# Designs tried in a protein design chat: VH-VL binders against p14714r889to1111. Part 9

Target 1, 223 residues: p14714r889to1111
Amino acid sequence: YLRHEVKDPEKAISFLQDLLHSSGLSEDQKRLLRTSVLCREQLAKVISDSDIEGIEEGYVELDCSEFGLQESLEAVVKQVMELSIERKVQISCDYPQEVSSMRLYGDNLRLQQILSETLLSSIRFTPALRGLCVSFKVIARIEAIGKRMKRVELEFRIIHPAPGLPEDLVREMFQPLRKGTSREGLGLHITQKLVKLMERGTLRYLRESEMSAFVILTEFPLI

## First folded at step 1 (VH-VL)

Design r9 (framework fv_ragifilimab)
Fold by ESMFold2-Fast, scan of step 1:
Structure r9 (fold): chain C 223 residues (1-223), chain A 120 residues (1-120), chain B 113 residues (1-113)
Amino acid sequence: as target 1 above (223 residues)
Amino acid sequence: QVQLVQSGAEVKKPGASVKVSCKGSGYTFTSYYMYWVRQAPGQGLEWIGVINPYGGSTTYNQKFKDRATMTVDKSISTAYMELSRLRSDDTAVYYCARGRYSSGYEFDYWGQGTLVTVSS
Amino acid sequence: DIVMTQSPDSLAVSLGERATINCKSSQSVLYSSNNKNYLTWYQQKPGQPPKLLIYYASTRESGVPDRFSGSGSGTDFTLTISSLQAEDVAVYHCQQYYSTPFTFGQGTKLEIK
């Protein structure tokens, strides 16, 4: 089972510490490795047998706190920027003006994990050709519940050139895990399950003639 | 094809500075480390340091930290290594070498070398 | 600093015969978490820069003839040329990239008998 390949976060931390201790890496590459290991450490925590079972059954508790949406989106873009540069695939960001002032109550790290995984997959399956890019678009709809509370419905669209992800990988994302599930499919499957843990969370993968897209919908209380 | 082309040989007096250049071609310059290594006549190789062309961050061998400066000019895909306060025992061939960071940081392509002679 | 020591300093081998060069590190260059040895071998012909032959102690670089092989783990490493050819006359250097400063052995000069 592929679950056994990435389940020891202490091994990942040890590897990072040894590489950083060597000091043979530039600071920019140390930053990339730290970001990659943190993402991998978060994934490893999620893919433990206990966590996967909890996520599959929908009973894992979210660690909710107040956070700024703009800061979260900036963190996500920074996490994937090095792969974007390495593969020569540009990321174009389209956020509404309201994002800069939005403060949300929710699980910031899980949101970042969801967005990073889908962006990384989009970059991996985008050819490095002139005029092609991955577009990261946010659509926000604010609803007031009386005079007491405000909520925001966030739609994240991660758009990339057709054909996009292989059909087998999309299938793995939405179907139950089995022996032989790919490493990429496992990551996307867990991401899909994490979205379902979010309030009114949904994840779709769309294919159009010229483009494909992840469409992620979730809701947060506004602070 | 990946190629690293270095500046020509130089003769310097003790106390002077020398600046060696290394121009990369055939690859994305900012996606790979640039290492600097020297080799004194009849001696082994000695690592000077590494620079990341993308961000300009550097790591030096402590032996050279106070005299060596590594820089890059991304617009012309060129790295530089300047060594100041030269001594006669700095006479060596100076190499630049490209380093991978998708694997083990090995030095996969090398420049042709620049002979720096320091004599009174 | 990790000190790299090669043996012998020079070696003369007849064409078609096996050449063996040794490299020892003053401390282990094996990273236990990924089970990789952070050791490389370079070939340097007269008047030329070094050329990468082998990395991770035993992985041959693309384009390097299969007569070249690396072996060993931890502190003791060997470069083997199974059947020496005239073009193999060179100085061979081992290097560790486990910890900075990266360090090289003194080199082994390989000559034809």
Scores: ipSAE 0.000, ipTM 0.418, lowest interface PAE 17.7, mean pLDDT 80

Design v1 (framework fv_vulinacimab)
Fold by ESMFold2-Fast, scan of step 1:
Structure v1 (fold): chain C 223 residues (1-223), chain A 117 residues (1-117), chain B 112 residues (1-112)
Amino acid sequence: as target 1 above (223 residues)
Amino acid sequence: QVQLVQSGGGLVQPGGSLRLSCAASGFTFSSYAMSWVRQAPGKGLEWVSGISGSGGSTHYADSVKGRFTISRDNSKNTVNLQMNSLRAEDTAVYYCARDYGDYFDYWGQGTLVTVSS
Amino acid sequence: DVVMTQSPLSLPVTLGQPASISCRSSQSLLHSNGYNYLDWYVQKPGQSPQLLIYLGSNRASGVPDRISGSGSGTDFTLRISRVEAEDVGVYYCMQALQTPYTFGQGTKLEIK
């Protein structure tokens, strides 16, 4: 995965920048470091573009491993916490008890990416008003399929106050990429494509009078 | 997109051998059991053999036990059916199918095996 | 081996009318886990079989709600509430309670 390889040099540059910043960088040093950061960002964008093309064409394979669902959900909430705090929008988590002991076989990173993107969008379109929040609900149906095999159907509901996402953004999520697709629309479009790569994956956007919601369905083998 | 693409059928004389292959794509192959189901001309479906996701367990219909061997190569996303000591009654279209949990949610296109003198 | 018996074997039906297919097993397909290990498949002309119903009553992805499965133990029914032209094909029940998995003889649904 080229993105992982590039991360190490990026971390080294960021660490060096922080170290020199605390030590007092000269104007010349700041300019040189900024150029290095821009180069790093260009490389990150090339890798992102490559990932997008692979996902669009359906050539990207999932990197499956054993993972704990509770840990994955906690990581997702942490990933969106900055925006949640900045926008003063609370996230209410509602998980069934069995989630805490649930071990799945699947692509943990891509699942987190899907859930983070849909949560971020929900937070962006939720007003910072008393009594309004984003609800992150998980519904798990464990099925003993066969005599010695268990699978779980997971339904993730990310519920936010109506009217929710703009119609244009929801349209961009489900339609082919085109000139003028927004940054947010591109992110959601990629998310929709990633869900389709998941086992039995479906992504829907529900719009009701009092609330709107992302509804994500996927299945995983239980370990 | 889940795909199962089959190959290896043909005409063989009684007592001969054939190897059928099924190439899988679009899913985590090692997480699924795979089965072979056949259909004789103008007749119904008959389950022939199954193999667990790891390849550690195999099962066979009595009609093919000792003659057919199911195997898989998870590094190549392929399930194979080695058919030995073929008989006229083995003439059929052979389907590979993905076994999700004792039910078959995706099927290959089928490959014809004809056993005739 | 578990013997699966379907009736009728030939089912001519008028477009828009309901259709029902019966499947009987020689022994109970109810497992101790609470599931009936009976599945329904359809084979449309010139095509591979495709899953319709799994574990007695669960619709497979993309299967319309006019198609339903019911029953428990040894007696199962597949029902189509309103037959459409796309429903033409041979319908099979299969038991997966134990190996070898066994299919019914098939029911050919035809538009009359």
Scores: ipSAE 0.000, ipTM 0.410, lowest interface PAE 18.1, mean pLDDT 81

Design v10 (framework fv_vulinacimab)
Fold by ESMFold2-Fast, scan of step 1:
Structure v10 (fold): chain C 223 residues (1-223), chain A 122 residues (1-122), chain B 112 residues (1-112)
Amino acid sequence: as target 1 above (223 residues)
Amino acid sequence: QVQLVQSGGGLVQPGGSLRLSCAASGFTFSTYDMSWVRQAPGKGLEWVSGISGYGDSTHYADSVKGRFTISRDNSKNTVNLQMNSLRAEDTAVYYCARDRYYDSSGYPFDYWGQGTLVTVSS
Amino acid sequence: DVVMTQSPLSLPVTLGQPASISCRSSQSLLHSSGDNYLDWYVQKPGQSPQLLIYEGSNRASGVPDRISGSGSGTDFTLRISRVEAEDVGVYYCMQALQWPLTFGQGTKLEIK
């Protein structure tokens, strides 16, 4: 066994798949590894040097199509649910009723990637204590932009207990990439850049005395 | 920002046990591998044990296999070294060190704890 | 286990002069990725070790450019182009390719 065999993303995934079939792992450990593998698969889609360069410079084109917002949010919550269960950290979802019927035109997979990464980070920095949770809140503001067209301004708030993310990690998210940037920091940095590719996209990290939060704002045409 | 604060250690009789702890802060603990490295008085560095970020993989130096157990509690950001059947030759300063991200990216042993002295009374 | 051998073990140098430390491994440390999994650390008196060079030739954050690493496979060198008083300490190479991880014996750099 070579210690650094998992440096290559494809080899890392293969190695983790082998571990998932180990008789020595508990079901809880297998579930955590599955969640980790899925997170790495998402990063593998953006980890190539050319993809990162294009995202950093804002030259990557989004793959836009019609999608349902409710289905996207459910997919995101489902993806992060395994880590939520393993850490015993509840996810509380608060969506306006309009979300259930919203059909948007945009890049569904990139939106899911943004939301999954920020939710996973929020869960990781929430202590496994009774009464503590991550709140996933959506605020939708619909605007008619013409006689036949509407747009929606979506604000996603991912709220978790203070103090939240380490200062280094938040710094890595917003500052230029460095050789020593952690994989978590790289993931959040790419997420921040992906938000900037979206129409009127902004990503903020807020710290308050009791709570910290990711605040993501973006705009989509409504279909 | 990144800090590793060690505790435990002390004086113990041969054949006794000690548990060392290392409390981490300032980074996403569960995504980093952790190791213990020791240094006998006036001697060089010796790697003792390592644990993967999710605790699914552990490794040991031959000198400690079967006697030492490395573990971690990601909910508390701690890595621990349980040392059983201690020998005079285990007398050393023990360091915890942050290793690479779980997929081998990042820096090896870029942050070290302050060290904890373990003395086996011979 | 992979055996790491350093030379010299004691290195007295004059301030401002260059210094060089050799590290040899019993097995190749070159991974299929093209990286050499050999790292260099320094331990200054009374302090914890600190990372200097990783994967053969990459400088860690805050390490001055007068310190460089080179080599591939089984033969590696740490060079200090101009020794300063702050460079005093014991230097260790470590292979990080194979379990268990193994350190060299250490090289004590002293001002003569």
Scores: ipSAE 0.000, ipTM 0.410, lowest interface PAE 20.7, mean pLDDT 80

Design v2 (framework fv_vulinacimab)
Fold by ESMFold2-Fast, scan of step 1:
Structure v2 (fold): chain C 223 residues (1-223), chain A 121 residues (1-121), chain B 112 residues (1-112)
Amino acid sequence: as target 1 above (223 residues)
Amino acid sequence: QVQLVQSGGGLVQPGGSLRLSCAASGFTFSDYWMSWVRQAPGKGLEWVSGISGSGGSTHYADSVKGRFTISRDNSKNTVNLQMNSLRAEDTAVYYCAREYYYGSGSYFDYWGQGTLVTVSS
Amino acid sequence: DVVMTQSPLSLPVTLGQPASISCRSSQSLLHSSGYNYLDWYVQKPGQSPQLLIYLGSNRASGVPDRISGSGSGTDFTLRISRVEAEDVGVYYCMQALQTPLTFGQGTKLEIK
């Protein structure tokens, strides 16, 4: 039973919601994700021209199944929480109520991978200073198609303090891979490719005077 | 059921001030952007201002920027439009509307009944 | 600002006949998501505006199938396959891609 005396009520609510509604990654899933990150880091060291061509040609396949959106978001937040605590950077979550009941048809693991990678990068480039945080916002638009089919357009905004990511990392994310690509840049580049494989998928990086943000847009059938 | 009930409005002299209010019910108010749209007598629709669900972002049409202030009270489910330095060309019916916002786009799915504001001597 | 231009401004139609309203934007409303951020509203006499079509072609709840939206980029059309008495009103297109949000000048549909 938690009791709070926080200066930011929204962050307290976010923490309680995560605690009460957590259907997070299993220990096996957490270990697999950690291993995947390490594997990507090793690829950055030994990547050849043929390996780069393979990644650019999109050898990645989507494994689609039914999943709960709230469960996926909570798993992602749990996955990045260790780095958040270690770096003393808070994550503030803002989801519409409809998220709790949404069941989607799509690639749950790849969605989690996309969101985890962008959140981890945002945490890494946020100073551990009072009043600074990473905001994870979901915007959902539900559309009915015919009598039995529904779709949802999801916009994920991962907002962090200006100036945000180094320009060279943003460049590596959107440009073709080259020898000497950083480990972080490889991870973000793969993330960008995964978003493009999603239905109507788009990944943008915004820079404003006071904030920067990843803006991820994708569409899913509702079950 | 979603309802938007407006109040305020009336007759005011040029240079005066007026505050419009819109009370929302039937949905989670803080999840939605809210906008004000006006219509001068016999004229078309003009978007005036918008505010995000948290109140952290506000936008204004150039014609009202610096004179009008949009605000919201999520504990009372209300959105307000404070109108200062009113001009004759501000005479219009003012509608509050619920804005479904995502990406860089939005649409207004529910509208209030409208409130008449008349600016004259 | 994005300028929205409607034609015709006045549309007299006979009951049961089709009607079409055109809307043009000064710049493309096609977003990288593949959606066109264009909406259609109708204002019936003495009433508040109401949503008809959102994101170019999607019907709002309660809107009959005789009303449809089409188009992409800068050119959009609202079509009514057979006009009924209840369709009388002023129709507006709106771009939702950029602030400030901007409406067309309106098209008044009247029964001839």
Scores: ipSAE 0.000, ipTM 0.415, lowest interface PAE 16.6, mean pLDDT 79

Design v3 (framework fv_vulinacimab)
Fold by ESMFold2-Fast, scan of step 1:
Structure v3 (fold): chain C 223 residues (1-223), chain A 120 residues (1-120), chain B 112 residues (1-112)
Amino acid sequence: as target 1 above (223 residues)
Amino acid sequence: QVQLVQSGGGLVQPGGSLRLSCAASGFTFSSYDMSWVRQAPGKGLEWVSGISYSGGSTHYADSVKGRFTISRDNSKNTVNLQMNSLRAEDTAVYYCAKDEYSSGWYFDYWGQGTLVTVSS
Amino acid sequence: DVVMTQSPLSLPVTLGQPASISCRSSQSLVYSDGNTYLDWYVQKPGQSPQLLIYKVSNRDSGVPDRISGSGSGTDFTLRISRVEAEDVGVYYCMQGTHWPYTFGQGTKLEIK
């Protein structure tokens, strides 16, 4: 579908490689991830095999393991810090107390990719003005699955000043790709496909008079 | 596959109360704002109330402010409109509508409508 | 509140002929993000309203090419290039730029 819409597999592969770099999967940053070396090699193999359609269709397998949510969020913020400093856009983090002790079962690397991409996009479209910032907010709702297990519904809000992302980018994120799809649009489209690989994953983009936001909902088993 | 199924209409006397419900399916309900739009017999459309995806923000038309309360239950995929102190002027077919907020503010899906008649 | 004014209110047309509906807003519908949130709905006899056009000129899925929207700022037009029997209904413009959302008074399209 992607190959039919873009009609340039080589350019699409190049865009994906640039996306992985801009999502903070550099050598230094991947060292912050417990499974980073293996996951990066597997991602590189998929791209080198020209398996763009497989990524677009979402049949890539998740690599689930136990991880700490606070550690993942800290890694994501570190991954985007270089662009934040370069653009002089502050990142304000707002997490509930429970995050510090929260251990989840899921794909840590994919979660970080989703959050990094949406944060990077938010930073790119935030003007460097005094008092303006990108707010990274987490809302957690713990639900019992009977007496034996618990799960947590996580809502990630990445809030930035209006007007936010251009309408064409938001459209490309949710609609089938068309001729002339931008590099950023392709990256965000792939990001929403990755969200769909998560348990009960959803991604939406809000616009209000004074702010815009990515809202990502995911569900994880709570350990 | 998107469906909005409404219930709870009927005949009430002036000053009475009524609760409308709208059950959603075929989309991620917790990710979209919802609205209620009404239509008096033989008249045009009037937006009356809206609620954000989380339930954290609510909006009302001046004609119903202080009398109507919109709410939602994301665990049950329902949006509700509690109507108090009803007046003859509130007689209308009430529609629930999905507000497509990710790409614009417009109503891409509408419920079948629920008739509310306020008379003695 | 933003006042939406439609013209004409009654539109008798002959099958196969073109039809146009105008919609004017009391203030600009350009939002701070540069988008114009002006939409068109149709309500066919006995049915719920349904979306035709969103954000001035974007056709909803399944809406035929003969139906188009245009305009900017405060003046908007819905055009049907060749009216068919299935087009009978009441057409409404709506603005989503300002709270509260407001509708035009409606235009009833009837076959002569």
Scores: ipSAE 0.000, ipTM 0.408, lowest interface PAE 17.8, mean pLDDT 78

Design v4 (framework fv_vulinacimab)
Fold by ESMFold2-Fast, scan of step 1:
Structure v4 (fold): chain C 223 residues (1-223), chain A 120 residues (1-120), chain B 112 residues (1-112)
Amino acid sequence: as target 1 above (223 residues)
Amino acid sequence: QVQLVQSGGGLVQPGGSLRLSCAASGFTFSSYEMSWVRQAPGKGLEWVSGISGSGDSTHYADSVKGRFTISRDNSKNTVNLQMNSLRAEDTAVYYCARGYDILTGYYDYWGQGTLVTVSS
Amino acid sequence: DVVMTQSPLSLPVTLGQPASISCRSSQSLLYSEGYNYLDWYVQKPGQSPQLLIYLGSDRASGVPDRISGSGSGTDFTLRISRVEAEDVGVYYCMQALQDPYTFGQGTKLEIK
């Protein structure tokens, strides 16, 4: 059921983009088209997963390999930059120095999917006002395991102005899926399930008077 | 190598004051919430106070509100508990503990403990 | 304040046998995100407390698979599938949802 419901909207979006492409476009129309392409690509990542039901039920096995954390973070920021520019919402990145040399063993693609989805949602629900931004903060906590092995716990904070995500969207992210689930809600729901598959993975959504935040924790062997 | 080293305990008369300190090393101190948890002789654990990584948020148990003040100096990697108007029931071993977030509250590393005795 | 109630307070157990500790909260610890803000700690004789389980069921680093946490809302259980000598100590649950954070009264696990 889940894959079938999502696949039809993807076709509709592709058809609308083809119509816009065949017309002479204003700058405003070009910007809308680029935003639509980015949203479609995020949706395609969700529906292209070989086993969406497997993710929902926790059956999916992570595809682990060696990767550089800085390269992954740069790829994520690059993927969301078009929407950031379109909405005039700045992204402020705060990484510790050790990130630049950090090599991890884990599922790089799934980590990027998690971070991209939460950043895109934060950007979508941030007003385009002077002085407002989305803050992407990484905190690294390194542990030695025996003489030669190390692990790192990574905490990702994606902070944005209050009120943040609509309550219905947060509900869709954390509650069981139902036939009325939005495409954005589906993407975030799959994201929180993917976080739970990560080593010691947790995902929280915090609301405070002046800010809201995604807080994601996960642990990786350090190479 | 994460370490939390405590100091500042001792014997004090009721109504007196003491300042406990906890010196942190081996991690980025400003990225972690810090808390104080106490244990009276032969009794269970009682959460006393917590402070956010930035120092902008502080929280206290009702039993110590208005008497105790938690603070931190991120340039010196220390968290402090200023205890005023001490009572006999404040007699306990005081632990400092490292947390991920004051909102989540789980504490993965604890200091060795500092004994505070309030007695005439 | 949220009141945390543990049972039993004293738990004599035979080596290799299972042990269970119950923790009840006066208010639900389930947050909108689907997590329970309940943690479990052990204090071994002469030592500082150590984290065992956080967020209801997540195992802390170095904690063996034989120790598990379960439950939701107001009722939580810590289970040890096969008790070992190293498990001797006082076990505490703690709620971390509402300020001030509060501990249960503790359960003393002893080998009989």
Scores: ipSAE 0.000, ipTM 0.437, lowest interface PAE 16.4, mean pLDDT 80

Design v5 (framework fv_vulinacimab)
Fold by ESMFold2-Fast, scan of step 1:
Parts: C-alpha cells; sequence; structure tokens
Structure v5 (fold): chain C 223 residues (1-223), chain A 120 residues (1-120), chain B 112 residues (1-112)
C-alpha cells in the first residue's frame, strides 16, 4: 500500500518540472515554483527510497557503482541552488585539488541525497544577512592499501552561522521517530541512518558560538 | 562558546560524601549524553558514569556502582555526581564530558576538572 | 571489561620527526554495524583531555591532518607525521564498544 502511494508524488513532481519550463510565468513566480519543486523532490526521494523500517533497521541495500566525486558535488550544488537564490543565502565551496580527479566506488545517489538534505537544511536556517553564507567544505585523506589498492576518507563539512538548526530538528535526526515528526525531521533522520550504512559513516551536528555545522565522514575505495 | 564549568570539589574524610556539579553553556544540553571521567594523581583516565539525554539510560563503572549517583537537570543545563561512602582510592581530578551525538560514543567537550581529595 | 594496552608508555621525539603510538584491545572493537569503536585523546600539560580521533580514523573538529588514526580488530595506531611543540602531552586510546568505557594506560610524548 505504501509503495503505491509513494509512486504518485514522483509523477506529480516530473509533471510540475515540465510545466515550470514551458510556462510564461514571472521570474518571481518561477523562483517560488522551483523552490517548491526542489523541496518536493527531496521529500519524494526520501519517501520513495524509504521503507523507513528497513532503513531504521539497516536492511536497505546500497546500489554501488563507479562515479566521479567532482561531478557528484556539482550535482548536489545544482540541486540546492534554487533555494540558495530564493533565500539569498550564498554557498561557498572549498574542495581540495585532488577531488577533481577522484573516481570512487560507492552509492552515488545516496551520497547526493545525504549532502543535498544537509545543505537544504543549512540554507533554510541561515539568515539572509550581509557576510553570512553556507560553506561546503571537503577534506580528503588518501591511503594506499597494499600495492595497487587505494581508499579515501572524505569529511564533508556544511558550515552555517549560529545558532543553526532548531533543537527539535537535531533531536529528530538522532532520536527514534515519534508521531508528529516533521517532514524536515523525517528527511534528516533518514539521512543520518543512510550515513550509518556508508563505510565508516558518521554524521555529527556541531554548535559553536559563531557557527554550526554538519560533519559527515565516509570512506570509499578509489578507482 | 561551548563550555562545561565544574564545581563542588574539595577535601573529605573516608566514608564522607561530596556532590560535583557541571554547568553547560553554548549548546543544546538536552541533546547530549554526559559522562564523568576521573584521573588519580599521576595516573591515567578512568570512566566513572554516564547518563543519556533523557536520563533513561544510566551506567556506572564497577568501582563506584552503589556509591555514586549521576543525575541531570535539563531545565538548568547541569549534570551532577553524588559521591557517597568515599574511599582513599576515589582521590582524583573529576571531569565532566559531553558525549558526541548518539552515533559515535566519544567525548568531544570536557570541563576544567574538579579535585576531590579523600584523606584524614 | 575490555582491556586496552598502549605502547610505548614513554615516547621522546625530535621536533619535525614522525611519532607512532600503538593500542591493543583484549577483544575486537569492530561492531556488527561495521564501525570500529576506538577513540584517541590527548591531555596536554595542565589541561583537560581533548578528543583527537573517534571511530578508529575520524578526526575531531580542529585536529590537524598530521594526526591520523588507523587499525582494525584489536590493533590500532595513532600517527603524527611531523611532531610540533604543541603535541606534547599524554595520549590515550579508549574503547567505546561496551560499557564500562575503558582507556589505555597512556603514552607520554616529550620533545627531546
Amino acid sequence: as target 1 above (223 residues)
Amino acid sequence: QVQLVQSGGGLVQPGGSLRLSCAASGFTFDDYAMSWVRQAPGKGLEWVSGISWDSGSIHYADSVKGRFTISRDNSKNTVNLQMNSLRAEDTAVYYCARDLEWLPDAFDIWGQGTLVTVSS
Amino acid sequence: DVVMTQSPLSLPVTLGQPASISCRSSQSLLHSSGYTYLDWYVQKPGQSPQLLIYLGSNRASGVPDRISGSGSGTDFTLRISRVEAEDVGVYYCMQALETPWTFGQGTKLEIK
């Protein structure tokens, strides 16, 4: 039953995307619709991927393939760009040089889902004030294992101004799901469970006096 | 800044009692598990007790079980350690520490430490 | 309880040289979830302990790239690629697989 219900949102979102590109709407109306579509895409992705019980219990299977890290990061930034523009919150990207040539083996779409969800939340809770931005930082450590095998430890930092996310949302990320869990909280909760499925995956939320941050660590084989 | 400020240490005779307190600021206190870790003079670190964000899970090291009680007051952003039936071997600097989020069990923020001396 | 054993206990190092500290657990720290519940801390003179590494190899906030953790199962290593004056202190490994959490006996890193 839930499976059939979940399919409908995907078709609706695809139709709205087509309509958005063909309409003679004003730029303000287009921006509002793009933001709505992006928010619904993230929700539909979370819902369509979720057997929530399976994710909670670690039973979901990762769909691993070879992918380029630079391309994945660019796709993530594109996915969140409409909200960034709408809220007038700048995204600053800081990647080491080696990222541009990295080929990884892992679940590209789940990685994008994790990064998009945490970036969208960071944008939503960043004030549109002079000099304030969301920083998307990648730290990479490459290790050789044996003669020809390499792995990379990736740390993703999504840094935004204090105070950051509401306390209730951070609680919803890390505590068992409750009746009345918000849609944002559900998305972040599923995100932290997906991070746990990644090799050496961890997700933390840090609060400091001047900034807050998501810190996501994962390890991937290098191709 | 994120900080933990401790109080309540001192000199006490064997068999006596002492209450340590740790006041948190700069973060959402009720999102975090808290622990107490002690260090005897010139010795290493020993975990003493831990308490979950909602006080639903409480654990003790065998060396203090039945004598020490950990508690927290989320309305006041404090974690407390009530120490009863103190022994000479309980002499140590006591630290309160914040556990990382539920995912990793690590102590990322530490208090300044409070000296407890059990001596006649 | 899980017993944590460190070696060496005393580690004199020349500035700019690498340093390595070993930690051994009495049982595997690899959990069924795939995580390795091994953390590293440093206590600098006159200061509280501070977290360096969690879950085997993940750096804590503010920890420089020259410090790394590695290992699996029961054998773990903390490595400093180039020792700086600020690295002086006592280093501890800790297992967080099961309560009670237990620390190694500590390794004192000193500059020659």
Scores: ipSAE 0.000, ipTM 0.395, lowest interface PAE 20.2, mean pLDDT 79

Design v6 (framework fv_vulinacimab)
Fold by ESMFold2-Fast, scan of step 1:
Structure v6 (fold): chain C 223 residues (1-223), chain A 122 residues (1-122), chain B 112 residues (1-112)
Amino acid sequence: as target 1 above (223 residues)
Amino acid sequence: QVQLVQSGGGLVQPGGSLRLSCAASGFTFSNYGMSWVRQAPGKGLEWVSGISGSGGYTHYADSVKGRFTISRDNSKNTVNLQMNSLRAEDTAVYYCARTYEYVSGSYYFDYWGQGTLVTVSS
Amino acid sequence: DVVMTQSPLSLPVTLGQPASISCRSSQSLLHSDEYNYLDWYVQKPGQSPQLLIYLGSNRASGVPDRISGSGSGTDFTLRISRVEAEDVGVYYCMQSLQTPFTFGQGTKLEIK
C-alpha cells in the first residue's frame, strides 16, 4: 500500500525537476531543485523501507509492463543529475543504436531503482579534486527464440575511477543486514536483492587498478 | 549464543488443530527469517513454511497451504506455526530453523530447534 | 518444484576411507549471480539437522576441512576425505534457489 501511494508523487517531482532543469535557473531555483532531489531520494528510501523484508526474502512480485528502454535510461540519468553537478562529476552515456527503439516487458520502476542507486553510489565515491567522469554503458545482446519471441540480455556497466567504493560498503551490499549498516550500504543491499528478482539478474562489483565498475546483467522479453 | 527452544506439539485427532512455538535468543530476532521443516517418522526432511524478519511475507509448501499459518511476534522473539485441519500425513517431528541469507542472498538454515513431535492419529 | 535426487541412499564406509555423496537437481541451481544455491545438511542419530555446506562449496562454521562440497548446475558432490566415527548420520542436499525449498531423499552413512 505505501509503495503504491508514493510512486506517483515521486514521478511528479521527477517531471517538475526535469522541467526546471531544462529552463534557465536562478540560484534560488537551483537550491530548490537540489532540495527536490533530496526529497525524491527520501521518498525512494521510504518506498524501499516499506517492502524491504519482501525484497530481502525474495517474496515480492515484480510489477511488469511494457516500457521503452531509452526513456527509462534517460529518467535514471535525470534522477542522478543534481548529485553529478554538485560533485562536479560528468556522466558519459554510451548506448547502442537499437536502444532508442527498444521496447521491453518488465518492471520499469525497479530497473530504474537499481540503475539510479548504482549510479548515485558511483558518483558519490568518485573523487572531486578534478572533474572526473562516470561512464554509463549499455550492451544489448538480442536472441530470437522461434519466429515470434525475442529476448534481450542487457549488460549495464557503471564505470568510475579507482579506488571506487570502500571494501566494507561492497561487503554490506552482499552481507546480511546488521544494526550498524550504513544508509548507503542499505541502499546497495536492497539493490543487490532487487537484481536477483530480475530475470537472470546478476550484480557484480569489479575493481581494477585505474577503474571500478558495477556490472548488472538482466534479461527481458523484447516487444 | 544462538538458541531456539520449541514447544507445543502432541497427539491430536484428524481434523484437529495444534499450535507450535519457537522461542529465539542470542541474536536480533527481527533481522532473520524463520522456517519450519518437518520429518515424518523414518523419512526425510520437508520444508513446510517460511516467514520474513518483519512478518510481512510468508510462504508455504503446497501440502500445507490453506491449512497452516506461520506468524511471529518480534516483541517476544517467537515464531509460531498454527496447524489446522490436521491429517495423518502431517505426523512428523517439526523443526524451527533460523533462515540466514549470506553473501549472494542464498537462504540456508544455520541453527535448528530441538524438534517437536506432532502425532495425528485417532 | 525442483526435484533433488541423491545417490547412493545407503553408504557403508570403512573408517579412515573417503566417502562421496551425489546430488542431482531437476533444474539448474546456478543462479545469475554465478553461485549454486545448493546446501548440505547432516542429521546425526537422535539430533537435529545441522548445516555443513552452503552455496555449493562454502563450509559452515565448525565444519572440518575433510568435508567439502563441489559441483555446478545440476550435479553436486559432498566428499569426506577421511571418514571419522562422528561422521555417521543421514546427509541431505537442499536447493535454496526457489520456494518451495526441496531436499534430497537422504544418504545414510554407516561405518562398516
Scores: ipSAE 0.000, ipTM 0.413, lowest interface PAE 16.3, mean pLDDT 79

